# Designs tried in a protein design chat: VH-VL binders against ENHANCER OF AG-4 protein 2 (HUA2). Part 3

Target 1, 142 residues: ENHANCER OF AG-4 protein 2 (HUA2), of Arabidopsis thaliana (Mouse-ear cress) (q9xer9r771to912)
Amino acid sequence: EAAISRDAFEGMLETLSRTRESIGRATRLAIDCAKYGLASEVVELLIRKLESESHFHRKVDLFFLVDSITQHSHSQKGIAGASYVPTVQAALPRLLGAAAPPGTGASDNRRKCLKVLKLWLERKVFPESLLRRYIDDIRASG

## First folded at step 4 (VH-VL; framework fv_nepuvibart)

Design S26 (from S01 with light chain Y32F)
Fold by ESMFold2-Fast, scan of step 4:
Structure S26 (fold): chain C 142 residues (1-142), chain A 125 residues (1-125), chain B 107 residues (1-107)
Amino acid sequence: as target 1 above (142 residues)
Amino acid sequence: QVQLVESGGGLVKPGGSLRLSCAASGFTFSDYYMSWIRQAPGKGLEWVSYISSSGSTIYYADSVKGRFTISRDNAKSSLYLQMNSLRAEDTAVYYCARESLTDEYNPWSGYFDYWGQGTLVTVSS
Amino acid sequence: DIQMTQSPSSLSASVGDRVTITCQASQDISNFLNWYQQKPGKAPKLLIYDASNLKTGVPSRFSGSGSGTDFTFTISGLQPEDIATYYCQQYDNLPLTFGGGTKVEIK
């Protein structure tokens, strides 16, 4: 059943769009995967998909999914749901490097990722010092 | 169909307290972020506070932080603003406003598609 | 805080005229800008969201354009019922901030 949930999540990434319905379905699948101890595998799939994605707008869609999963996990009291916060924290350098690449063509990506980081800072999702470091790094990459 | 009705405004002395209410109808209140926005007589609009659909995320403008408290009761479809330590500069019409829910996912708050009629708060000695 | 500078503060025009209002953000806000109409004694009403999208039910004579720091709101054929104060609002960052408003009057 674990394998089924993982495969369903991987398949969802191929057709992911920025609609609330699309991101909501993918978020529910990610939470289901965490119940089987697969949070690290899900985050690794997200990293690899982000790194291989050529369309800048799709990188934003994928990072918004990361935000959805992370905030959903942060609001959970259960063990399985809460597992994404530390897993995403460890993956942030790779996630941000792929979602907010350098160069003038990616200015919108960097702006939207910065906005997400600022919200995470406001909502105390991750340590303040860590988030401020990433915010500064992205701003300097322009 | 969508309706927001504010109440609780009035005349109060500096240092006093007042509680505003906003009654929502015609939509699923528990799905929406809500805000309080104020307007001093003859002046422009100033955003005061917002609260997420579940009530777990709250933000305040610096001018009211520590004095005002936003809250909601989803079972009663009601939004509240508790105002303490009121100052003359808090004199304004206070509007209840709903953040638009779009089909597109966004992790941040956006725009206000429906507003109440407003309730006047006058802080004067 | 992001400052929104709106101009002009007031204008007078004739029915049928093309009216243009501008709004400048103190920093890049992408397209995260809305336009509201407020008639005397009434609550504001959303007209344009995300810089250029017309809210359902709003007349097509209203339009918005721009991105980054410079934005424009246009009424292509002013009607008597358009007498109001118009406000821009950014939602790129907290706190949410409004422009100072533009009062539109008929000559």
Scores: ipSAE 0.329, ipTM 0.621, lowest interface PAE 1.3, mean pLDDT 88

Design S27 (from S01 with heavy chain Y33W)
Fold by ESMFold2-Fast, scan of step 4:
Structure S27 (fold): chain C 142 residues (1-142), chain A 125 residues (1-125), chain B 107 residues (1-107)
Amino acid sequence: as target 1 above (142 residues)
Amino acid sequence: QVQLVESGGGLVKPGGSLRLSCAASGFTFSDYWMSWIRQAPGKGLEWVSYISSSGSTIYYADSVKGRFTISRDNAKSSLYLQMNSLRAEDTAVYYCARESLTDEYNPWSGYFDYWGQGTLVTVSS
Amino acid sequence: DIQMTQSPSSLSASVGDRVTITCQASQDISNYLNWYQQKPGKAPKLLIYDASNLKTGVPSRFSGSGSGTDFTFTISGLQPEDIATYYCQQYDNLPLTFGGGTKVEIK
């Protein structure tokens, strides 16, 4: 059950693409994992995958999955469905550090992550002061 | 099957107001982001405003901020544009357009896969 | 705002010709660009989305390519029904912006 959902999610990360179908399937698996109290483990899997990923394009795919999970969680009713909001908030320094690295060659990553942060700000997904801090940090790292 | 029908256009004096409506049919209206796009005589297309499927995310072009209000009623499958303090430069055909999701995930936007026939708004003294 | 520059602003071609229209973005927009066709007196119609994807039901003679700042739209074997104004549109950032349009006419 729980182990099955976790293993399915981990497997999905290996073949994740930027298609809505791929990200949608992974999002549904992440939400299922939250029902078994595994939201923190799912976010840790995402962090580890992002930190080990060498292709900048793939880092964007993984961060878009973080966005999908977070926005779905934010919009859901019930305690289990909402558990990713605080879990992702705590993980933002590690997630953003891996998804939007500094330096030349990562400008597309930073641009796309900035766009996601601005949407989270507009939708009040996370505290405004926290999001503005990350927006400023990413802008400064170019 | 998909249809978008605009109404409410007409002649109005500068400083006046108009309310445009767009009636949607043939699809689940509540699943789609919607936009108003206008075209002035002899000019190209200009995006005016969009509204998310739930109505919670709204954006306006700078030229209409503070004067126009976009809204929707998902129960009635209808989109609206309340236009106040109209100016001569607002003269245009106003199109209602459905914003479809792209095959690739993006958290912000898509493409306009269906448009209404348009409704003419003329602001003239 | 992201400025979209189309060229040419107009062209005249014969039936059967290959027609090429270009669109340049003032900054990198990845592949977040669409192409629309507007026939005289009618609403625009989507032809190409995400730079190169043909909308279902649109004839295969229409194609799109490019990424970043430079994009191309091509009609291979122009037909009489293709006489229209064509617009590119970016959705990388708000406000959404359209190119100025390219009028395609019969010579």
Scores: ipSAE 0.376, ipTM 0.642, lowest interface PAE 1.2, mean pLDDT 88

Design S28 (from S01 with heavy chain Y33E)
Fold by ESMFold2-Fast, scan of step 4:
Structure S28 (fold): chain C 142 residues (1-142), chain A 125 residues (1-125), chain B 107 residues (1-107)
Amino acid sequence: as target 1 above (142 residues)
Amino acid sequence: QVQLVESGGGLVKPGGSLRLSCAASGFTFSDYEMSWIRQAPGKGLEWVSYISSSGSTIYYADSVKGRFTISRDNAKSSLYLQMNSLRAEDTAVYYCARESLTDEYNPWSGYFDYWGQGTLVTVSS
Amino acid sequence: DIQMTQSPSSLSASVGDRVTITCQASQDISNYLNWYQQKPGKAPKLLIYDASNLKTGVPSRFSGSGSGTDFTFTISGLQPEDIATYYCQQYDNLPLTFGGGTKVEIK
């Protein structure tokens, strides 16, 4: 059950696209994994995939999946799915470092990640001071 | 300030045609997805059609597919809806609305943040 | 198509009351749901996006909650200017669909 859910999520990452359908299906699998106490393992899989991904476009797709999971978890405060909010918060330096790398070639990545961070700030997903720090860091790198 | 102004509504007989226009101002029109949404008198909201910022992606509700055509002219900051083979059930106030909805995931969009005042289309004999 | 079922169709309440409106999706839409307010004779206005996020400038008495298939919209401390019809709308998939609307009136 738990191992099956984890393997299904890992497999979904291989075919992930930026469509609402693809990201939605992956998000539902991530929420199912959280019900078995696997939120940290799911986030670690996302970090590893982001760090190993060579195509900047696919890094954005993966970070949009992080956004989808996080937003869904935030809306489910008080139930199993809510576990992703603190797990993603702890992982933000690694997630953002991989999704929005420095350099001229990654300007689109930084712009899109910055927009996500500003949205999280507006929606009060994470503490304001934390999000403003990351926003400033990304702006400084480009 | 963001403003959307519809025009072109009126009374038409069943089987007739009308062309609606929506004039946008106060923002970079070419950056935004646009939709037409209608509301029959005393009834609820019904999404009619969507067009992407470039104009290359277009979607229609099944109820209007084959009869209505959405288009845009980014140089003129204008959105259009050509309505053919009109039916009594098409009687409604038609709103143009700004949105950032796409088949692609977009964590900062998916809602109609600005609407025009609406233009009434009445289809009757 | 994703069907949005909204309840109740109408309600009457007194100033200061807590008003609750529900919206149910025919399938899981995550948090991809918005709430709009339409005052008589006017175009709709966005109040809440992505199920629970209040649009800038909208009074804090309005709130939304829920995920998956079941969603709730609440007005805490109804005011006279809140007389309107409220609509939920999903954007998980095309076609975009709205709830049937809830007409809120003051007693």
Scores: ipSAE 0.371, ipTM 0.513, lowest interface PAE 1.1, mean pLDDT 88

Design S29 (from S01 with heavy chain D31S T57D)
Fold by ESMFold2-Fast, scan of step 4:
Structure S29 (fold): chain C 142 residues (1-142), chain A 125 residues (1-125), chain B 107 residues (1-107)
Amino acid sequence: as target 1 above (142 residues)
Amino acid sequence: QVQLVESGGGLVKPGGSLRLSCAASGFTFSSYYMSWIRQAPGKGLEWVSYISSSGSDIYYADSVKGRFTISRDNAKSSLYLQMNSLRAEDTAVYYCARESLTDEYNPWSGYFDYWGQGTLVTVSS
Amino acid sequence: DIQMTQSPSSLSASVGDRVTITCQASQDISNYLNWYQQKPGKAPKLLIYDASNLKTGVPSRFSGSGSGTDFTFTISGLQPEDIATYYCQQYDNLPLTFGGGTKVEIK
């Protein structure tokens, strides 16, 4: 069931770590949620978690999960798997604003988010002009 | 137990083509990013290309872009490098290398934990 | 491209000496730096990953340190079997780049 998949994903976010196992499991749950039409709800949960997270290292973990979900979705090209590409694209301002905030304490966050954006640019995950604008915005905030 | 064995090297004339193969054994080949790294005689190491575990992500050094093509066959546990329009500057030992599967999620390349013995490519008239 | 500058390009030391090799990145690479050993006629072997982590099975006399742009590789108590060329390599950004290598010879 949809509700069960959504609850499982939300629960996973509470214990998310940067390990490949943790991010991989959460990615598979997100892809399963998309099969029930829940891609927008999953992305909103990610935004909410990122905006409420106080630990900068945890914000990076969450954004790496966004990367994992996005790249997996991009590579699959199916309707369910491809749902995250447009949904994440629309959410990028909020996701990046939370994951790579301005200020001295977030320099590592901005560097890691920039690396992800450059990979997305290289892999043609999102439109080039959009990605270059976000890259410039993050560089300007440091 | 982990083994990478390169083949296909040899003498070729400038402008010629050569296809290198790397046979992997002792691990789940389909789980690993793979790279080709070369070394000209008496010189240092130069990274050439990588391919992701599924084959969907590929990157080339500028020196070989447009001339070389990296590919893989996960069913055969094999990695390939098709080299076209070869130049004297491409003369090198070519190594097949496995990119380590780190515990930590990394959306970009890591380190090379196992290398093959290398295969010599000589581009000369 | 990120340039990796190794120093010295070569050195000669006696058995039992402490040998130090440095590697400088042209920009901040955090700790995304590895060290490899290449013995004459052999393929390179990973010794240290993520600047300071010793690969399982590698002797404890090898160590690495540093972050950002400045990195150091040390052999504490040089042994005859350590005759090799040592390379640093960054994986902070593409393309992946290696240092020019440091040839270690025993007097």
Scores: ipSAE 0.325, ipTM 0.630, lowest interface PAE 1.3, mean pLDDT 88

Design S30 (from S01 with heavy chain Y50W)
Fold by ESMFold2-Fast, scan of step 4:
Structure S30 (fold): chain C 142 residues (1-142), chain A 125 residues (1-125), chain B 107 residues (1-107)
Amino acid sequence: as target 1 above (142 residues)
Amino acid sequence: QVQLVESGGGLVKPGGSLRLSCAASGFTFSDYYMSWIRQAPGKGLEWVSWISSSGSTIYYADSVKGRFTISRDNAKSSLYLQMNSLRAEDTAVYYCARESLTDEYNPWSGYFDYWGQGTLVTVSS
Amino acid sequence: DIQMTQSPSSLSASVGDRVTITCQASQDISNYLNWYQQKPGKAPKLLIYDASNLKTGVPSRFSGSGSGTDFTFTISGLQPEDIATYYCQQYDNLPLTFGGGTKVEIK
């Protein structure tokens, strides 16, 4: 149920790694949460975790999870699974601000986030003008 | 063990069409991004096209855009390349290649851990 | 497109020699560079990924180094079975691009 799915997802964020298995499990759990109307709560948990994360490599892991959820949602045929596309779109300023911070120490973060944004652009996941603006903003911060 | 076997190559005249197939075995085909990479006789490697594991994301080299179509059938563990409006410069051995899928998540990895033996396409009048 | 310039185009060396091949990207590609070996009449084989990581099962005499725009591939103690053409390949951006190849022959 909803409570179980939410708690399981929050727990997964604490132990999230960049492995395909870890991100895949968290992605499936996020999709399950959407079936119970919890997509906004899941995205808010991701934002808060990203903003509180001190390790730059962990910020990349979390953003890769955002990518995994978003791409899965974009390819979904059902309403519940597809709900992450608009929810993530609204959250992009906060997600990108935390995942791709300015400064020379975060150049790897920015490069990896730029790769994700370019994939989203090629796949038409979000409006082109919005993605190009974020791509330009991130490039300007390096 | 991982195997990729290409077929469908042959001799065609300029303006003709061919459909290449790649039969995959020994792994879960639906988990992997796949590419077609070609090599003209005596020349180097040229990446042609790339398709995501689900088939929803596709990219083409500029030299083949509008003429070639990559597709896959995950239920049949098969990759395809439909080649239309063939030109003499499309003459090459065409390789099916599996993009590495390791333990680490990556939006794409971009390196090819297994290749088929290739199928020769000759475009000649 | 990112251009990969590989040098030399060919070389001849003796068994036991150290062979060095270089690859230069037209823009910064971090460490997103791979090296492949292609023996005559065979399909290419991945040797090194992410600039310096040796694929499991590949002999330790092969190594790679570099980052940014300048990369080096080395064979320490050339063996007869190493006669092949070697290619670098970037995956920082689409389209994926290969170097022109380096033919390694035994003197």
Scores: ipSAE 0.346, ipTM 0.656, lowest interface PAE 1.2, mean pLDDT 88

Design S31 (from S01 with heavy chain Y50D)
Fold by ESMFold2-Fast, scan of step 4:
Structure S31 (fold): chain C 142 residues (1-142), chain A 125 residues (1-125), chain B 107 residues (1-107)
Amino acid sequence: as target 1 above (142 residues)
Amino acid sequence: QVQLVESGGGLVKPGGSLRLSCAASGFTFSDYYMSWIRQAPGKGLEWVSDISSSGSTIYYADSVKGRFTISRDNAKSSLYLQMNSLRAEDTAVYYCARESLTDEYNPWSGYFDYWGQGTLVTVSS
Amino acid sequence: DIQMTQSPSSLSASVGDRVTITCQASQDISNYLNWYQQKPGKAPKLLIYDASNLKTGVPSRFSGSGSGTDFTFTISGLQPEDIATYYCQQYDNLPLTFGGGTKVEIK
């Protein structure tokens, strides 16, 4: 059943769009995967998809999915879904490096990623010092 | 029929406290972000605070941080604003507003599609 | 904070006129802008969301356009019931900020 959930999630990444319906369905599958101990595998799948994605707008869609999963996980208590908070925290350098690359062509990506990081800072999703470091790094690259 | 009804406004001295309530009806309250927005007499609109549908994520305008506390009770379809250490500049009509989300995902919100009629808070000696 | 500047602060027009209100953001906010109508003594009412989408039930004479930093709100064929103060509002970033408002009066 674990394999089925993983395959379903991977399939959803191929057709992911920025609609709340699309991101919501993918988020639900990610949470289900965590119940089978697959949170790290799901995050690695997201990293690989982000790193291989050629369209900058699609990178934003993928990072918004990361936000959706993270926000849902942050609101959970004592369930497997809560495991995404530490898993995403460990993956932030790779996720941000792929979603908010340097250069003039990626200014929209950096702005949107900065918005998400500032949200996480204000909601205390991750340690303040860590988030401020990433915010400064992204600002410096634009 | 969507309705939002505020209550709890009144006269209070500087340094005092006041608790506002907003009673929601006509929709599934637990599905929506909710906000408090105020308007000083003869002035424009100022966003004060919002709270996510579950109550887990909250934001405040810098002018009220540390003094105001937003909360909600989904079982009662009610939104609250606890106001402490009130100042003359907090004098305003306070509106309860429902925050509707756009079809496209964004990490935090959308637009205020329904507003209550407001409740007046006057802070004076 | 993102500053929202509306112009004009007030205007007077005749019934049937085309009324245009402008809103400028201090930085790029894409299309994350809404327009509200507030009649005297009443709560604000949403008219336009995401820069150009008309809320269901709002008359078609109201429209919005723009993206980035420059936005326009238009009333085609002003009616007496349109006397109100109109506000733009950005939701690109926190804190949420409103424009200063534009009072629309007849004559």
Scores: ipSAE 0.389, ipTM 0.672, lowest interface PAE 1.2, mean pLDDT 88

Design S32 (from S01 with heavy chain S109E)
Fold by ESMFold2-Fast, scan of step 4:
Structure S32 (fold): chain C 142 residues (1-142), chain A 125 residues (1-125), chain B 107 residues (1-107)
Amino acid sequence: as target 1 above (142 residues)
Amino acid sequence: QVQLVESGGGLVKPGGSLRLSCAASGFTFSDYYMSWIRQAPGKGLEWVSYISSSGSTIYYADSVKGRFTISRDNAKSSLYLQMNSLRAEDTAVYYCARESLTDEYNPWEGYFDYWGQGTLVTVSS
Amino acid sequence: DIQMTQSPSSLSASVGDRVTITCQASQDISNYLNWYQQKPGKAPKLLIYDASNLKTGVPSRFSGSGSGTDFTFTISGLQPEDIATYYCQQYDNLPLTFGGGTKVEIK
């Protein structure tokens, strides 16, 4: 059942769009995966998909999914919160490096990722000092 | 079907207090971010404050920070604005507004798709 | 804060005219801009969201365009019921900010 949930999530990433329906469905699958102890695998799938994605617009879609999973997990404070909040925190350098790459072509990506980080700072999703460090790093890469 | 009805406005002296209420109906109130937006007589719109669907995230415009407190009661489908230390420049019609998001996922602020009719607050001696 | 500069402050036009209103942001806000209509004595009503998307139920004579810092709102065939003040609003960053408004009157 665990393998089925992971495979369903991986399949969802292939057709992920920026619609709330698409991101919502993928978020629910990620939460289900956490119940089977698969949060780290889910985050690794997201990192790998982000790193292999050629379209900058789709990188934003994937990072918005990271935001959706993270905020849902933070608000629930349960198994998902215990799993995804620390797992995403540990993965932030890789997630941000892929979603908000340096260079003029990725300006919109950096702006959108920066907005997500500021929102996380405001909502106290992750430690303030950590988020401020990543915000400064992204600003410096433009 | 969607309705927002403000109340609690009135005449108050500088330094006084007022509490505004907004009664929501026709939608699941607990799913939406809510804002207070004001408009001084003959002037434009000024955003005052927002509160997240759960009530855990709150933001204020600098002009009201430390004096106004936004809150909500999801069980009663009600939004509130406690206004303390009122100044003449706080004189305005205060609108309750529902913040809706587009079909596309957007993790930050959206647009105000429904507004109440407003309640007038006059701060004068 | 992001400053929204709206022009003109007021205009008068005849029924059937094409009316254009401009909104300029002090920094790049992508397409995170909305347009509202406020009739005298009434609450504002959302007409356009995300710079160019017409809200369901709003007449097709209203349109919006632009991205970045420069935005335009157009009424393609002005009707008597369009007498109102129109406001742009950015939601790229907090605090949310509105333009100063454009009062549209019919001659």
Scores: ipSAE 0.358, ipTM 0.622, lowest interface PAE 1.2, mean pLDDT 88

Design S33 (from S01 with heavy chain S109Y)
Fold by ESMFold2-Fast, scan of step 4:
Structure S33 (fold): chain C 142 residues (1-142), chain A 125 residues (1-125), chain B 107 residues (1-107)
Amino acid sequence: as target 1 above (142 residues)
Amino acid sequence: QVQLVESGGGLVKPGGSLRLSCAASGFTFSDYYMSWIRQAPGKGLEWVSYISSSGSTIYYADSVKGRFTISRDNAKSSLYLQMNSLRAEDTAVYYCARESLTDEYNPWYGYFDYWGQGTLVTVSS
Amino acid sequence: DIQMTQSPSSLSASVGDRVTITCQASQDISNYLNWYQQKPGKAPKLLIYDASNLKTGVPSRFSGSGSGTDFTFTISGLQPEDIATYYCQQYDNLPLTFGGGTKVEIK
């Protein structure tokens, strides 16, 4: 039965912190949502939350959650891997546009997002050409 | 208690090879990133290489890239460093170190919370 | 590579003195900086991680501060057992790099 819903995940985002425990709990819930076919809804919630978030440090927390979900899914190559890896790939322009905005107040955001992209490149999580383009885009905005 | 014990150091001639081992005990070895860090006599610390918990991610300092190979055997709780084409400038005490993760989410690295006693490698004719 | 510059390279101080060591990164490393103590003939020991967090079991006289490019390590009441070389280390990016070390000697 679909005991885990998009609403539960949406609620988790409101209390998300950068601790490994907080991000780990949210990651497990996202993986559970994928089992019920809700991966696209989860990614949509992440996009909307990132785009509406006013605090730059919170945008980093949300993007670290994206990293956690993506890495976990990639390593499993299961239902979550089939759902989150392609779904996050399609969402990357919007996720990165919100997480790594231009301006001096967001230099830490851009640096941290660049580090995540380099990690994804090294671990072959997404196509190399796409990751290199996003890396160049973020560097150009700084 | 957490223990890391290095072995395999010694005197070797330039161009020679040497294999270092690090025996880990007191913790779940397969959960931790591991590094080799060296220190030339009277000099500072230089990071050499690291390997992820699964062994899938490996990185080398430019000074050793192509000559050194890091590996691990999680079933034996052991870390290795195969050193080929040794040069006089590779003379150093080599430390095995465990990389701990910070409380805050960081998808790349942490800090070296435990170090072995070190093993001396001397490259000399 | 991120270059880590420590100052001074060496110092001599009396027991009870406040000792301050600085570390500068060639680029912004946020708070991704650790401090290690290496006593003569021994392996390094972690004292401070993430710029300002004291490792469990390390005396409270040791402290760290700073973010971005400028970091400070302080010993607030130097003890004889503190004679050692102290190193900063960044983990913002690969390769991992250490400062050149600061040798602390007791007068």
Scores: ipSAE 0.321, ipTM 0.641, lowest interface PAE 1.5, mean pLDDT 88

Design S34 (from S01 with heavy chain S109A G110D)
Fold by ESMFold2-Fast, scan of step 4:
Structure S34 (fold): chain C 142 residues (1-142), chain A 125 residues (1-125), chain B 107 residues (1-107)
Amino acid sequence: as target 1 above (142 residues)
Amino acid sequence: QVQLVESGGGLVKPGGSLRLSCAASGFTFSDYYMSWIRQAPGKGLEWVSYISSSGSTIYYADSVKGRFTISRDNAKSSLYLQMNSLRAEDTAVYYCARESLTDEYNPWADYFDYWGQGTLVTVSS
Amino acid sequence: DIQMTQSPSSLSASVGDRVTITCQASQDISNYLNWYQQKPGKAPKLLIYDASNLKTGVPSRFSGSGSGTDFTFTISGLQPEDIATYYCQQYDNLPLTFGGGTKVEIK
């Protein structure tokens, strides 16, 4: 059931690490959730987890998961997997606000998020004007 | 073991063409970004071009843009560089290099962990 | 393009010496810098990635440090087999760029 898939994804977030294996497994689970129409719920779980996370390096791990899901979604032929592109686009202000906060303690977060945004710009994942706006915002932050 | 073997280099006149090949073995070729890097005799390293694992993302150094074409055949585990309108300044050893997959997730390619032995291209009359 | 400036261009040192090479980026590249060793007549070999991480199998006498724009590569206790040209390389942005190289020779 849908609830089981959502709960499984939420559980994965608790044990998420920056390894390719960890992020890859969470990405596959997110794609599976989209097949049940849960893309918005998955992104909302990611936003809530990012906003409540106290460790800055873990915020980067979560944003790398967002990148992984987004890149897979961008390359998908099917509608279920492709649903993450528009859902993540709508959530970018909240995702970036949590992953790349202002202040000197978050310099590494901002640099890594900026790198991801530049990659998305190069690969035409989201509209250029939108990505350039967020890039400028992050540069100006703190 | 990981092996990258370049071929196709040789002597060519200015304005001529050459096609370089790189045969990969010992790893899943389709998982890796691949690059061509060159080195003129007695000089330093110059990155030429990269191609993503699927072949959909390609980038060229300005010095070769419009003249060189990078491509790959994942079924044959092979990387190619088609070089047209060759100039004396293109004279170099051309290396095939694999961009590493780190244990950590990295949305951008990190470093060249394996290189081929190189193939010499000499552009001279 | 991000310009990588290496110094010195060449150096001569004795076996057992501490050798230091520097690399400067024209803009902040965080820790996105690698170091390669190229022995005469051979292809380059990766020694250090992400500014300070030693590649598995590389001797511990090699080390790297730095972040932002200033980076250092050190050989603690130079050995005869370390005769080579050393290159830094940034991967913060395309095009990928290398330093000019530092030739290390033994006296």
Scores: ipSAE 0.394, ipTM 0.658, lowest interface PAE 1.1, mean pLDDT 89

